# Designs tried in a protein design chat: VH-VL binders against GTPase-activating protein rrc-1 (rrc-1). Part 32

Target 1, 194 residues: GTPase-activating protein rrc-1 (rrc-1), of Caenorhabditis elegans (q20498r280to473)
Amino acid sequence: LELTDLYMRTGKKVPVIVEKCCASIEDQGIVTGIYRQCGIQSNIQRLRAKFDSGAEPDLHEFGQRDIYSVSSLLKQYFRQLPNPLFTYQAYPKLIEAFEKEDSLSEKVESLRFSLETMPEAHYRTAKFLMEHLTRLCKSKSLTDMTSKNLAIVWSPNLFRPPPTLNGADTHLLSGLNVHTAICDFFIENSESLF
Key: E = the ipSAE of ESMFold2; O = the ipSAE of OpenDDE; V2 = 0.75 times the mean of E and O plus 0.25 times the DockQ between their complexes.

## First folded at step 23 (VH-VL; framework fv_refanezumab)

Design k83 (from k77 with light chain S33P; at its last look DockQ between E and O 0.64; V2 from the best seeds 0.68)
Fold by OpenDDE, look of step 23:
Structure k83 (fold): chain C 194 residues (1-194), chain A 121 residues (1-121), chain B 112 residues (1-112)
Amino acid sequence: as target 1 above (194 residues)
Amino acid sequence: QVQLVQSGSELKKPGASVKVSCKASGYTFTDYYMNWVRQAPGQGLEWMGEIDTDTGKPNYADDFTGRFVFSLDTSVSTAYLQISSLKAEDTAVYYCARDDFYDLGYYFDYWGQGTLVTVSS
Amino acid sequence: DIVMTQSPDSLAVSLGERATINCKSSQSVLYEPNNKNYLAWYQQKPGQPPKLLIYWASTRESGVPDRFSGSGSGTDFTLTISSLQAEDVAVYYCQQYYNWITFGQGTKLEIK
């Protein structure tokens, strides 16, 4: 289900699954390799089914047993969106803004403008997720997950080239995939961007 | 004590429908998933899928989509399996089984006695 | 899907002797964060539903005789009956629950 359709149906700008998973991870997921370590597939599958049915399962029990399944569920949710969190429509604008501007201030302004062109549901969800990841970075001494590490893990789940573009056309910036670089920038500058 | 009691044997013609029941007792019905397992004569066990007894959401195995429907009546702690458009190949014993959700182990600690469904012209 | 393959398909063992049944998964069912194997064993006698014997690969279900034991990790698992009894004649199945649920094809155990 599209984020926009979900918003229209529920009136919630941020999906419940995103809010619940992020809250659970902030509470009980300050552990080594969060978002990097894979969860248990069977647990992920059942949790996804519950959320898809409109339920709001209690994720507290997973914090004590398998918080990695919750983190994997969250990644999977974004990966499976028909239109990525950073939409196909905004994708070329985001890439251009990031590559064109050299100064930090100009890059922030250009990216902010591009982000605001996205549908409300996508913008609000992106803001929520990036703020969550920014908070998580503050605990890198416990998780070993820096903004760069988180960006490496998350960028494939949040960015996809539009269908009109060849998926094989990857842009590299300073030895990093452009998606990873943009995601890292979003995490490091979330307060200024959103 | 925990018990799962299934409905009796069924004899059906091809194209007909059948509905098998599984009544649970001795525990909180909505705290555990209910699973369905098929066993053709002389063959092994096949997991058909599960149903969330709390939400009523079913998850079907790939080979058991379309003609197979899981449902519940929580007021009487009963799970149902309905098979439509029956085929000869559907002849089998069908089991309901509870998994131990509390320890996140999806193994089956309690089983129904099984229901034989025979499809014959 | 994870495919479970048991060996042998059938086994004949003398009373009082050791019976060994193997189960192989097409991918690992070991979850490293909790160091648990998502693997169970069942016993099914003629005309009866399956009975849980072992879960988490090596934990014996309550009421199961101590002659039954489970071992293994990752992709290779073994069910062992240390001293076969007459009542142990049955078909035995392994089951993974790491990624949905799949069963082995079963192993028929008879008395030689």
Scores: ipSAE 0.594, ipTM 0.842, lowest interface PAE 1.1, mean pLDDT 93
Fold by ESMFold2, look of step 23:
Structure k83 (fold): chain C 194 residues (1-194), chain A 121 residues (1-121), chain B 112 residues (1-112)
Amino acid sequence: as target 1 above (194 residues)
Amino acid sequence: QVQLVQSGSELKKPGASVKVSCKASGYTFTDYYMNWVRQAPGQGLEWMGEIDTDTGKPNYADDFTGRFVFSLDTSVSTAYLQISSLKAEDTAVYYCARDDFYDLGYYFDYWGQGTLVTVSS
Amino acid sequence: DIVMTQSPDSLAVSLGERATINCKSSQSVLYEPNNKNYLAWYQQKPGQPPKLLIYWASTRESGVPDRFSGSGSGTDFTLTISSLQAEDVAVYYCQQYYNWITFGQGTKLEIK
């Protein structure tokens, strides 16, 4: 389900699965390699099915056994969005703003403008996620996950070029490199961007 | 006092359908997943899949996605296995078995007594 | 799919002697973050459902006699019956639950 459609159905600007998984990770997920270490696939699938059915699983109890399945689920959720978090529509503007501007203040201003063009559900969810990742970076001595490390594992789940920009012979690995860089920038500068 | 009591044996012709019941008692039915396991005569155990007793959502093993349907009646703490278009190869004992979602261990501490379904022409 | 292979397919052991049954998984069932092996053992007597003996590779289920023990890690596991009793004649199955559920093919244990 698209984020805007979910928002209209539920009245919540940030999906419940996103809110609860982020809270669970901040509670129990200050552990080595969070978001890098994979969970168990059957645990992830069961947990996703619970959320998709509108159930309210106890993530504190679940996370005591397999917190890495909670973090894996959250990444999977974003990867599977029909319109990515940072939307197909905003993608070219975000990439252009990031690559063209050399001044920090101009880059932040241009990115802010482009982010604000996203639908409200995408904007609010992006703000929520980036702030979560920024807070998590404060625990890098415990997790071994810097903003760059988080950007490496998160960017493939957050950015997809629109099909019209991603024609035949497009190099996805090259696009992934810029996606990592912009994601790292978002994590480092979330307070000023959102 | 946990018990899983299954319905009695069935003798069916090819092409018919059958519905096996598994009634749970002695625990909170919706706290545990219900699983179905098949054992053909003289053969080993095959996991057929599970049903989430809280949400009613089934998850089938790859070989069991067609003619096999899991369902529930939570008002009587009962899980069902329905097999349609029965074939001779469906002749087996069918077991229900439970596991605890939050244990994240998919091992089965309690099993039903089994229901023999025989399909013969 | 994680394939579980037991050996031997059958064995005969004298009363009071040690019986060992091996189980090998096609990939590791050790989850390193919690250091647990996602493996269980079942006993099945004729006309009865399987009975849980061992879970987490080495934890004995309540009510299971002390002569039953499980050992091993990763891909190689063993069920041991230290002193075989007549009531232990059964088929024994290993089962992984690291990624969904797969059973071994079973090992028939007989009195020699």
Scores: ipSAE 0.795, ipTM 0.920, lowest interface PAE 0.9, mean pLDDT 92
ESMFold2 (binder alone), look of step 23: mean pLDDT 94; pTM 0.957

Design k84 (from k77 with heavy chain T53P; at its last fold request DockQ between E and O 0.62; V2 from the best seeds 0.78)
Fold by OpenDDE, fold request of step 24:
Structure k84 (fold): chain C 194 residues (1-194), chain A 121 residues (1-121), chain B 112 residues (1-112)
Amino acid sequence: as target 1 above (194 residues)
Amino acid sequence: QVQLVQSGSELKKPGASVKVSCKASGYTFTDYYMNWVRQAPGQGLEWMGEIDPDTGKPNYADDFTGRFVFSLDTSVSTAYLQISSLKAEDTAVYYCARDDFYDLGYYFDYWGQGTLVTVSS
Amino acid sequence: DIVMTQSPDSLAVSLGERATINCKSSQSVLYESNNKNYLAWYQQKPGQPPKLLIYWASTRESGVPDRFSGSGSGTDFTLTISSLQAEDVAVYYCQQYYNWITFGQGTKLEIK
């Protein structure tokens, strides 16, 4: 289900599953390797099914027992979106803005503009997720998950080149591909971007 | 004493439908997932899927989509398996089995006695 | 899908002797986070539903005789009956619950 369709159906700018998972992780996910350590598929599948049915499983209770499945569920949710969180339409603009702008200020402004061209549901969800990851980075001493580490894990789930743009994901900046670099930038500059 | 009691054997013709029931007792019905397992004559166990008593949401195994419908009536602590457009290859014993979501272990500690469904022209 | 493969398909063991049944998963069913193996063993006698013997690879279900034991980790598991009894004649199944649910094809255990 498309984010926009979900928004139109539920009136929620940010999917409930995203809000609940992020809240659970902020509460119970301050552990080593959060978002990097894989969860167990059976748990992920059952949780996903509950959310898809319109139910809200108790992730507080569940998170106490298996927080890594909650984090994996969240990644999986974004990975399975028909149109990525950072939409196919915004993708070229984001790449161009990131690669061509020299100063931090100009880069932020250009990226901000590009982000605001996305549908409301995508923009709000992206803002919510990046802010969540930014908060999580504050606990990097406990989780060992820096903004860079989080970007490495998350970028494949949030960016996909449009079908007509082959090879765009092969660009490397400072040892990272362009998607990872942009994601890292979004996490580090979420307050000014969104 | 936990018990799962299934409905009796069924003899059906191809193209017909059958509905098997599994009545649970001795525990809180909504605290456990109910699963369905098929066993063709002389064959092994095959997991068909599960249903969540809290949501009524079924999850079907890939081979059991379309003609197979899981449902439940929580008011009488009963799970149902409906098979439509029956085929000869549907001839099997069908078991209901519970698993405990609470301990996050999806093994089956209690089983129904099984329901034989025979499809013959 | 995780494929469960048991070996052997059939086994004949003398009374009082050790019976060993192996189960291999196509993918690891060990969850590193909690160090648990998502593997169960069942016994099925003719005309009866399966009976749970072992869960978490090595934990015996209540009421199961201590001659039954489960061992292994990751992809390789073993059900052992230390001293075969006449009532142990049955088909045994392993089951993973790491990624949905799949059963092994079963192992028929008979008295030699």
Scores: ipSAE 0.904, ipTM 0.959, lowest interface PAE 0.5, mean pLDDT 95
Fold by ESMFold2, fold request of step 24:
Structure k84 (fold): chain C 194 residues (1-194), chain A 121 residues (1-121), chain B 112 residues (1-112)
Amino acid sequence: as target 1 above (194 residues)
Amino acid sequence: QVQLVQSGSELKKPGASVKVSCKASGYTFTDYYMNWVRQAPGQGLEWMGEIDPDTGKPNYADDFTGRFVFSLDTSVSTAYLQISSLKAEDTAVYYCARDDFYDLGYYFDYWGQGTLVTVSS
Amino acid sequence: DIVMTQSPDSLAVSLGERATINCKSSQSVLYESNNKNYLAWYQQKPGQPPKLLIYWASTRESGVPDRFSGSGSGTDFTLTISSLQAEDVAVYYCQQYYNWITFGQGTKLEIK
């Protein structure tokens, strides 16, 4: 389900699954390699099915046994969005704004304008997720996950180029590099961007 | 005293349907996944899939995505296995078995006694 | 699917002797994040449902006699009956639950 449609159905700008998983990770997921280490496929699928049915599983109890399946579920949720978190529509503007740079303040301003063009559900969920990841960076001594480490594992789940930009030529290698860089920048600068 | 009590043996002709019941007692029915396991005569155990009594949603093993239907009636703490368009190859003992969702171990501490379904031409 | 292969298919052991049943998975069932092996053993006597003996590879279920033990890690597992008794005649199954559920083909244990 698209984020705007979910917002219209539930009245929540940030999906329940996102809120609950982020809270669970901040509670029990300050552990080595959070978001980098994979969970167990069957655990992830059972947990996803509970959320998809509208059940609200006890993530405190679940996370005591397999927090890495909670973090894997959250990444899977974003990867499977029909319109990615940062949207197909904003993607070209975000990439262009990031690559133009030159100064930090100009880069932040240009990215901020582009982010604010996203639908409210996408904007609020992006803000929520990036702030979550920024807070996690404060625990890097316990998790071994820096902002760059988080960006590496998160960017494939957050950015997809529009199908019209991916023609016969290969854009994956260039897109992968810039997706990690922009994700890292968002994590490091979330307060000024959102 | 956890107990899973299944319905009695069935003798069916090819093309018929059968519905096996598994009545649970001694625990909160919605706290445990219910699983179905098949054992053909002289053969080993084969996991058919599960049903989540919390959500009512089944999940079938790949070989069981067609003629096999899992269902529940939570008001009487009972799980059901329905097999449609019965074939001779469906002749087997069918077991129900439970596992604890929050244990995250998919091993079965309690089993029903089994229901023999015989399909003969 | 993770394929579980037991050996031998059948085994005859004298009363009071050690019986050893092996189970091998096609891929590791050790979850490094919690250091648990997702492996269970069951005993099935004729006309009865399977009975859980061992879970997490080496944890004995309540009420299972001390002569039953599980060992191994990763892809190779063993069920051991230290002193075979007459009531231990059964078919034994291993089961992985690392990725969904599959059973070994079973090992028939008889008295020699």
Scores: ipSAE 0.773, ipTM 0.911, lowest interface PAE 1.0, mean pLDDT 92
ESMFold2, look of step 23: ipSAE 0.756; ipTM 0.905
ESMFold2 (binder alone), look of step 23: mean pLDDT 93; pTM 0.955
OpenDDE, look of step 23: ipSAE 0.863; ipTM 0.939
ESMFold2, fold request of step 24: ipSAE 0.747, 0.763; ipTM 0.904, 0.906
ESMFold2 (binder alone), fold request of step 24: mean pLDDT 93, 93, 93; pTM 0.952, 0.954, 0.953
OpenDDE, fold request of step 24: ipSAE 0.904, 0.866; ipTM 0.959, 0.937

Design k85 (from k77 with heavy chain N59T; at its last look DockQ between E and O 0.72; V2 from the best seeds 0.71)
Fold by ESMFold2, look of step 23:
Structure k85 (fold): chain C 194 residues (1-194), chain A 121 residues (1-121), chain B 112 residues (1-112)
Amino acid sequence: as target 1 above (194 residues)
Amino acid sequence: QVQLVQSGSELKKPGASVKVSCKASGYTFTDYYMNWVRQAPGQGLEWMGEIDTDTGKPTYADDFTGRFVFSLDTSVSTAYLQISSLKAEDTAVYYCARDDFYDLGYYFDYWGQGTLVTVSS
Amino acid sequence: DIVMTQSPDSLAVSLGERATINCKSSQSVLYESNNKNYLAWYQQKPGQPPKLLIYWASTRESGVPDRFSGSGSGTDFTLTISSLQAEDVAVYYCQQYYNWITFGQGTKLEIK
C-alpha cells in the first residue's frame, strides 16, 4: 500500500506502524547497534502480518523480548513501499539540490523546497522519521550509532532511483554513495529542513 | 485444563478432500497461534504452517502452499485443516499444536491427539 | 532453512544409567541480542503426540522430571536423562525456532 493511499483511507498523517515502532525504539531501543543489528525473520514476518491485517500489537510487550525485530520491521516497511519515502518524483531534484556546490544555508533552502513538493503523506512521514533518527543520535554513547552509522543502514530503505535512471542513468554508482550522504545530511539538519 | 481435541481418522480415495478439525478448550483461543504438523508413516515431524487465531491469516511452509488450507471458526474455538486433491503420499498423522505470540518462542506446549488420514485406492 | 541433525539415530541404555542425545543445527540458533538459544526438545511415545520437555535449550517445561536436562549453545545441543526409567522409552526430537520451525529427524531411545 502506497503512503498517499493509506493517508486518504485513515486520515492519519503518519502510518500507525511508523508511529508505534518509533515510539517503541525510543522507549526500549536505546541499545547497542539499534537499526544495525538484524532481528529474527519469523518474528518480523509475524509482526508485519499483524500490522498488515489492521491489528495493533502491543509493542511494549513485544519489544521487551525482541526490540531488534521491531527496528528491522520499520526498515522493511520503508524498503517495501511502492513509491519510496523520498519519492521517485522528488528524487532527481533532491539529488541535484544536494550535489550543488552551495553554502550550507543555500543547500538547506533548496532541499527544503524540494522536500515540500512531495505529497503530504510522504512529507509528514519523512519529517517524523528524520526527527526520530535525529533524537536517536543524541544517544550514540549508548547505542554506538552516529548519524553516519544510521544513514548507512537507513538510506537503502529510503531512496530508490526511478526505473528510467536505472536504465539510462550513467551516475548509478555515484547515486548509491550519495544516498548515504544525503541521508546523513537529512539526519544532521532535520530541524532546518522540515 | 488446556485441551486440543481433533476429529477422528479418515479413509479417503485419491482425488477426494478431507477437513480435519481441532477444537480448543481451557484457554482464550485468540491469544495463541494454531500450527499444523504432519508425520508420515516412519518419518519425523514436519511443520506445515500456522494460522493467527486473532486475525485469521494463515502462513504456509513452502511445501504446503498448494492443496492445504487453514481456517478457523472462532465462535467454537476450532481450527481446520483442509486437504484437497488427496494423493497416496498425503497418508499421515496430522497434529494441531499451539504457541503464544508474545512469548516469541515457537515451541508447542500443547498438541492435539492427531488425526490419521489414509489415502488409498 | 536451518537443518537439525540428531545423533545417534537410535540408542539403547540400561535402566538407571545416563542417556545422551545430541542435536546440531546447520547455523547458530543463539540470538545474541537476548542471549537465548531458540531450541526445544520433545518426547514422543508410541501412539501419542509429542510432549514438550525443554525450551530455550535448558528450561524444563512444568511437570517434566528433573532427570531431564538440556544443555549446549549456538549449534550444538544435548538432551541428558540422568537416570533412565522404563517410561522414558520414546523417540526424542529437537526443534529450532530461530527462523520458523524445523525438527531433527528423531532419536529412538530404548532400554537395554
Scores: ipSAE 0.657, ipTM 0.863, lowest interface PAE 1.5, mean pLDDT 91
Fold by OpenDDE, look of step 23:
Structure k85 (fold): chain C 194 residues (1-194), chain A 121 residues (1-121), chain B 112 residues (1-112)
Amino acid sequence: as target 1 above (194 residues)
Amino acid sequence: QVQLVQSGSELKKPGASVKVSCKASGYTFTDYYMNWVRQAPGQGLEWMGEIDTDTGKPTYADDFTGRFVFSLDTSVSTAYLQISSLKAEDTAVYYCARDDFYDLGYYFDYWGQGTLVTVSS
Amino acid sequence: DIVMTQSPDSLAVSLGERATINCKSSQSVLYESNNKNYLAWYQQKPGQPPKLLIYWASTRESGVPDRFSGSGSGTDFTLTISSLQAEDVAVYYCQQYYNWITFGQGTKLEIK
C-alpha cells in the first residue's frame, strides 16, 4: 500500500508500524549492530501480518527477546513500498541538488526544497525516520553504528531509481554510492533539512 | 486439557467445495495461532499456512493461495479451512495445529485428529 | 524456501538398539542473536496426528520419554532413540520454523 493511500485511509501522516518500530528500537535496540544485524524471517513475517491487518501489536515484550527482527521489519516495510520513501518523482531533484551544490548551506537549502515537493505522507515519514536515525547515532558508542553505517544499511531501502532510468547506472561520489552519501547527509543534517 | 476437535470425513466431487472445522477447547483461543497442515495419502506433511486468531488475518504458504481460505468464529473457538474448486490431488488428511506467538517458536504442541477429504468422480 | 532433507527414508532397528535419524536444512536455522536452532521433531503413528517430540533442536517436550533426544546445530540435526521400544514404530519428521515452515520428507522407523 502506498504511503499516500495509507494516509488518506487512516489520517496518520506517519504509519503506525514506523512509529511503533522506531519507539521499540529507541527503547530496546541500543545494542551492537542495530539495523545491520538481520532478524529471522518467521518473526518478521508474523509481525508484518499483524500490522497489515490494522493491529497495533505491542513490541515491548517481543523486542526484549528479538529486537533485530523488529529492526528488520522496519527496513522491510520501506523496501516494499510501491513508491519509495524518497519518491520516484523527487529522486532526480534530490540527486541533482546533492551533486550540484558545493557549500553546505546551499546544499541544505536545495535539498530542503526538493524534499518539500514530496507528498505530505512521504515528507512526514522521511522526517520522522531521519530524526529517529539521528537520535540513534547519539548511541554509536554502544551500537557501533555511525551515521555512515546507518546510511549504508538504509539507503537501499529508501532510494530506487525511477523505472524510466537505467537501474544499472549508478552514481558514485567519492567512492561511495550517491544514495548512501545522500542518506548519510540526511542523518547528519536532519534538523536543518526537515 | 487442551483439545482440537475437527469435523468428520468428507467425500466430494471435483469442482465442489468443502469446509473443515477445528474447534478448540481447554485454553484461550485467541492467544495461539492456528495452523493448517496437509498430508496426502502415504505422503509427508505440508504446511498450508496460519491464521492469527486475534486479528483474523490469514497467511498462506505459496502453494496454497487462491482456492484455500482460512477463517474463524471466535465466539465458538473454531477455525475453518475452506477449499473450493476441489481437485483429485486435494485428496488428503487436513490437520489443524496451534502454536504460541509469545514463545516465538512456531512448533505445534497440539493437533487436531485430522479430517480426511476425498475427491473422486 | 528452506528445504529439509531427512536420511534415511526408512530404517529397521532391533528392539533395544539405538535408532538415529538425520535432518539437513538447505540453510542454517540457527539464529545467532539468541543462539537457538529453530528446529522441531515429530512422531506420527499410523492413523494419528503428529506428536511433538523435540523443539529448539534439543528441548524435549513434556511427557516424552528420556530415550528420545535431539542434537545438532546450524544445518545438521539428529534425532536419537537410545533404546528402541515397540511403541516407537512410526514416521518421524523434522520441521524448521526459521523461515516460514517446512517439513522433512519423513523417516519410517520399523522394528528389525
Scores: ipSAE 0.764, ipTM 0.889, lowest interface PAE 0.7, mean pLDDT 94
ESMFold2 (binder alone), look of step 23: mean pLDDT 93; pTM 0.953

Design k86 (from k77 with heavy chain D52E; at its last look DockQ between E and O 0.59; V2 from the best seeds 0.00; counts 0 for: pae E 4.6 > 2)
Fold by ESMFold2, look of step 23:
Structure k86 (fold): chain C 194 residues (1-194), chain A 121 residues (1-121), chain B 112 residues (1-112)
Amino acid sequence: as target 1 above (194 residues)
Amino acid sequence: QVQLVQSGSELKKPGASVKVSCKASGYTFTDYYMNWVRQAPGQGLEWMGEIETDTGKPNYADDFTGRFVFSLDTSVSTAYLQISSLKAEDTAVYYCARDDFYDLGYYFDYWGQGTLVTVSS
Amino acid sequence: DIVMTQSPDSLAVSLGERATINCKSSQSVLYESNNKNYLAWYQQKPGQPPKLLIYWASTRESGVPDRFSGSGSGTDFTLTISSLQAEDVAVYYCQQYYNWITFGQGTKLEIK
């Protein structure tokens, strides 16, 4: 289900699965390689099924047993969104603003403007997630996860180039290294961007 | 005390349907998932799948999609296995067994007594 | 799927002697993040449901006699019955629960 549709159904701009998983990770997930280490597939599937049914599992109890399945579930949730968190519609403007040779101040302003064009559910969820990742970076001595490391594992789940008509001529907006770089920039500058 | 009590044996003809029940007592039904395990005569154990007792969502093993349906009635703490279009190869003892979702161990501490389903022309 | 292979298929052991049943998985069932082996053992007597003996490879279920023990890690596991008693005649199954569930084919234990 698309984020805006979920917001319309629930009245919540940030999905409950995102709120609860982030809280669980901040509570029990300050551990080596969080978001880099993979969970157990059957645990992830069972946990996802509870959220899909509208149940609210006890993530404190679950996380005591397998926190890496909680972090894996959260990444999977974003990867499976029909419109990515940083929407198809905003994607070209975000990439253009990021790659333009501007001062830091001008770059932040341009990115902020482009982020604010996203639907409210996407904007609020992006703010929530980026602030979560920024807080995790403060624990890098315990997790071994710098902002760059988090950007590497998170960017494939957050950015997807719009469908294209011509591969050769329209690929100028694509670039897997740029996804990591812009994600890292968002994590490091979330306070000024959101 | 924890008990899983299954319905009695069934003798069916090919093409019929059967519904096996498993009534739980002595614990909170929705705290544990219910699993179904098949054992053909003289053969080993086959896991058929599970049903989440709090959500009603089944997860079937690959070989048990289609004719096999898991269901619940949580008001009477009972799980059901329904088999449609019965074939002779469905002749087996069918067990229910519980596991603890939060322990994350898919091992089974309590089993029903088994229900023999015989499919014969 | 993870295939579980037991050996031997059947075993005859004298009363009071040690019985050893082996179980091998096609893939490791050790989750290194929590250092647990996702392996259980069951006893099944004729006409009865299986009974849990061992979980997490080596943890004895409550009420199971001390003569039953589990050992091994990764892909190779052993159920040991010290000082075999007459009531231990049964079929024994190993089970992995690392990725969903599969059972070994069973090992029939008899008195020699």
Scores: ipSAE 0.261, ipTM 0.718, lowest interface PAE 4.6, mean pLDDT 90
Fold by OpenDDE, look of step 23:
Structure k86 (fold): chain C 194 residues (1-194), chain A 121 residues (1-121), chain B 112 residues (1-112)
Amino acid sequence: as target 1 above (194 residues)
Amino acid sequence: QVQLVQSGSELKKPGASVKVSCKASGYTFTDYYMNWVRQAPGQGLEWMGEIETDTGKPNYADDFTGRFVFSLDTSVSTAYLQISSLKAEDTAVYYCARDDFYDLGYYFDYWGQGTLVTVSS
Amino acid sequence: DIVMTQSPDSLAVSLGERATINCKSSQSVLYESNNKNYLAWYQQKPGQPPKLLIYWASTRESGVPDRFSGSGSGTDFTLTISSLQAEDVAVYYCQQYYNWITFGQGTKLEIK
């Protein structure tokens, strides 16, 4: 289900699954390798089914026993969106803005503008997720997950080239995938961007 | 004690429908998932899917979509399996079995006695 | 899907002797975060439903005789009956629950 359609049905700008998973991770997921270590598919599948049915399951007890399945569920949710969190429509604008501007201030302004062109549901969800990841970075001494590490893990789940573009055409910036670089930038500058 | 009691054997013609029941007792029905497992004559066990007893949402295995429907009546702690458009290949013993979501171990500690469904012209 | 393959398909063992059944998964069912194997063993006698013997690869279900034991990790698992009894004649199945649920094809155990 599209984020916009979900918003229209529920009136919630951020999906419940995103809010619940992020809250669970912030509470119980301050552990080594969070978002990097994979969860158990069977657990992920059952949790996903509950959210898909419109339920709002309490992840507290589940998270105490298997927090990595919760983190994997969240990644999977974004990966499976028909239109990525950073939409196909905004994708070329985001890439251009990131590559064109050299100064930090100009890059922030250009990216902010591009982000605001996205549908409300995508923008609000992106803001929520990036703020969550920014908060998580404050605990890197416990998780070993820096903004760069988180960006490496998350960028494949949040960015996809539009269908008109060859998926094999990856842009590299300074030895890093451009998606990873943009995601890292979003995490480090979330307060200024959103 | 925990018990799962299923309905009796069924003999059906091709194209007909059948509804198998599984009544649970001795525990809180909504605290455990209910699963269905098929076993054709002389063959192994096949997991058909599960149903959330608290919400009634079913999850079907890939081979058991379309003609197979899981449902519940929580007021009598009973799970149901309905098979429509029956085929000869549907001839099998069907088992209900519970698993505990809380323990995050999806093994089956209690089983129904099984229900034989025979589809024959 | 994770495919479970048992070996042998059938075996005959003399009373009092050791019986060994193997189960191999196409993918690892070991979860490193909790170091548990998501693998169970069942016994099914003729005309009866399956009975749970072992879960988490090596934990024996309550009421199961101590002659039954489960071992293995990752992709290779073994069910062992240390001293075969007459009542142990049955078909045995392994089951993974790491990615949905799948069963092995079963192993028929008879008395030689």
Scores: ipSAE 0.845, ipTM 0.923, lowest interface PAE 0.6, mean pLDDT 95
ESMFold2 (binder alone), look of step 23: mean pLDDT 94; pTM 0.957

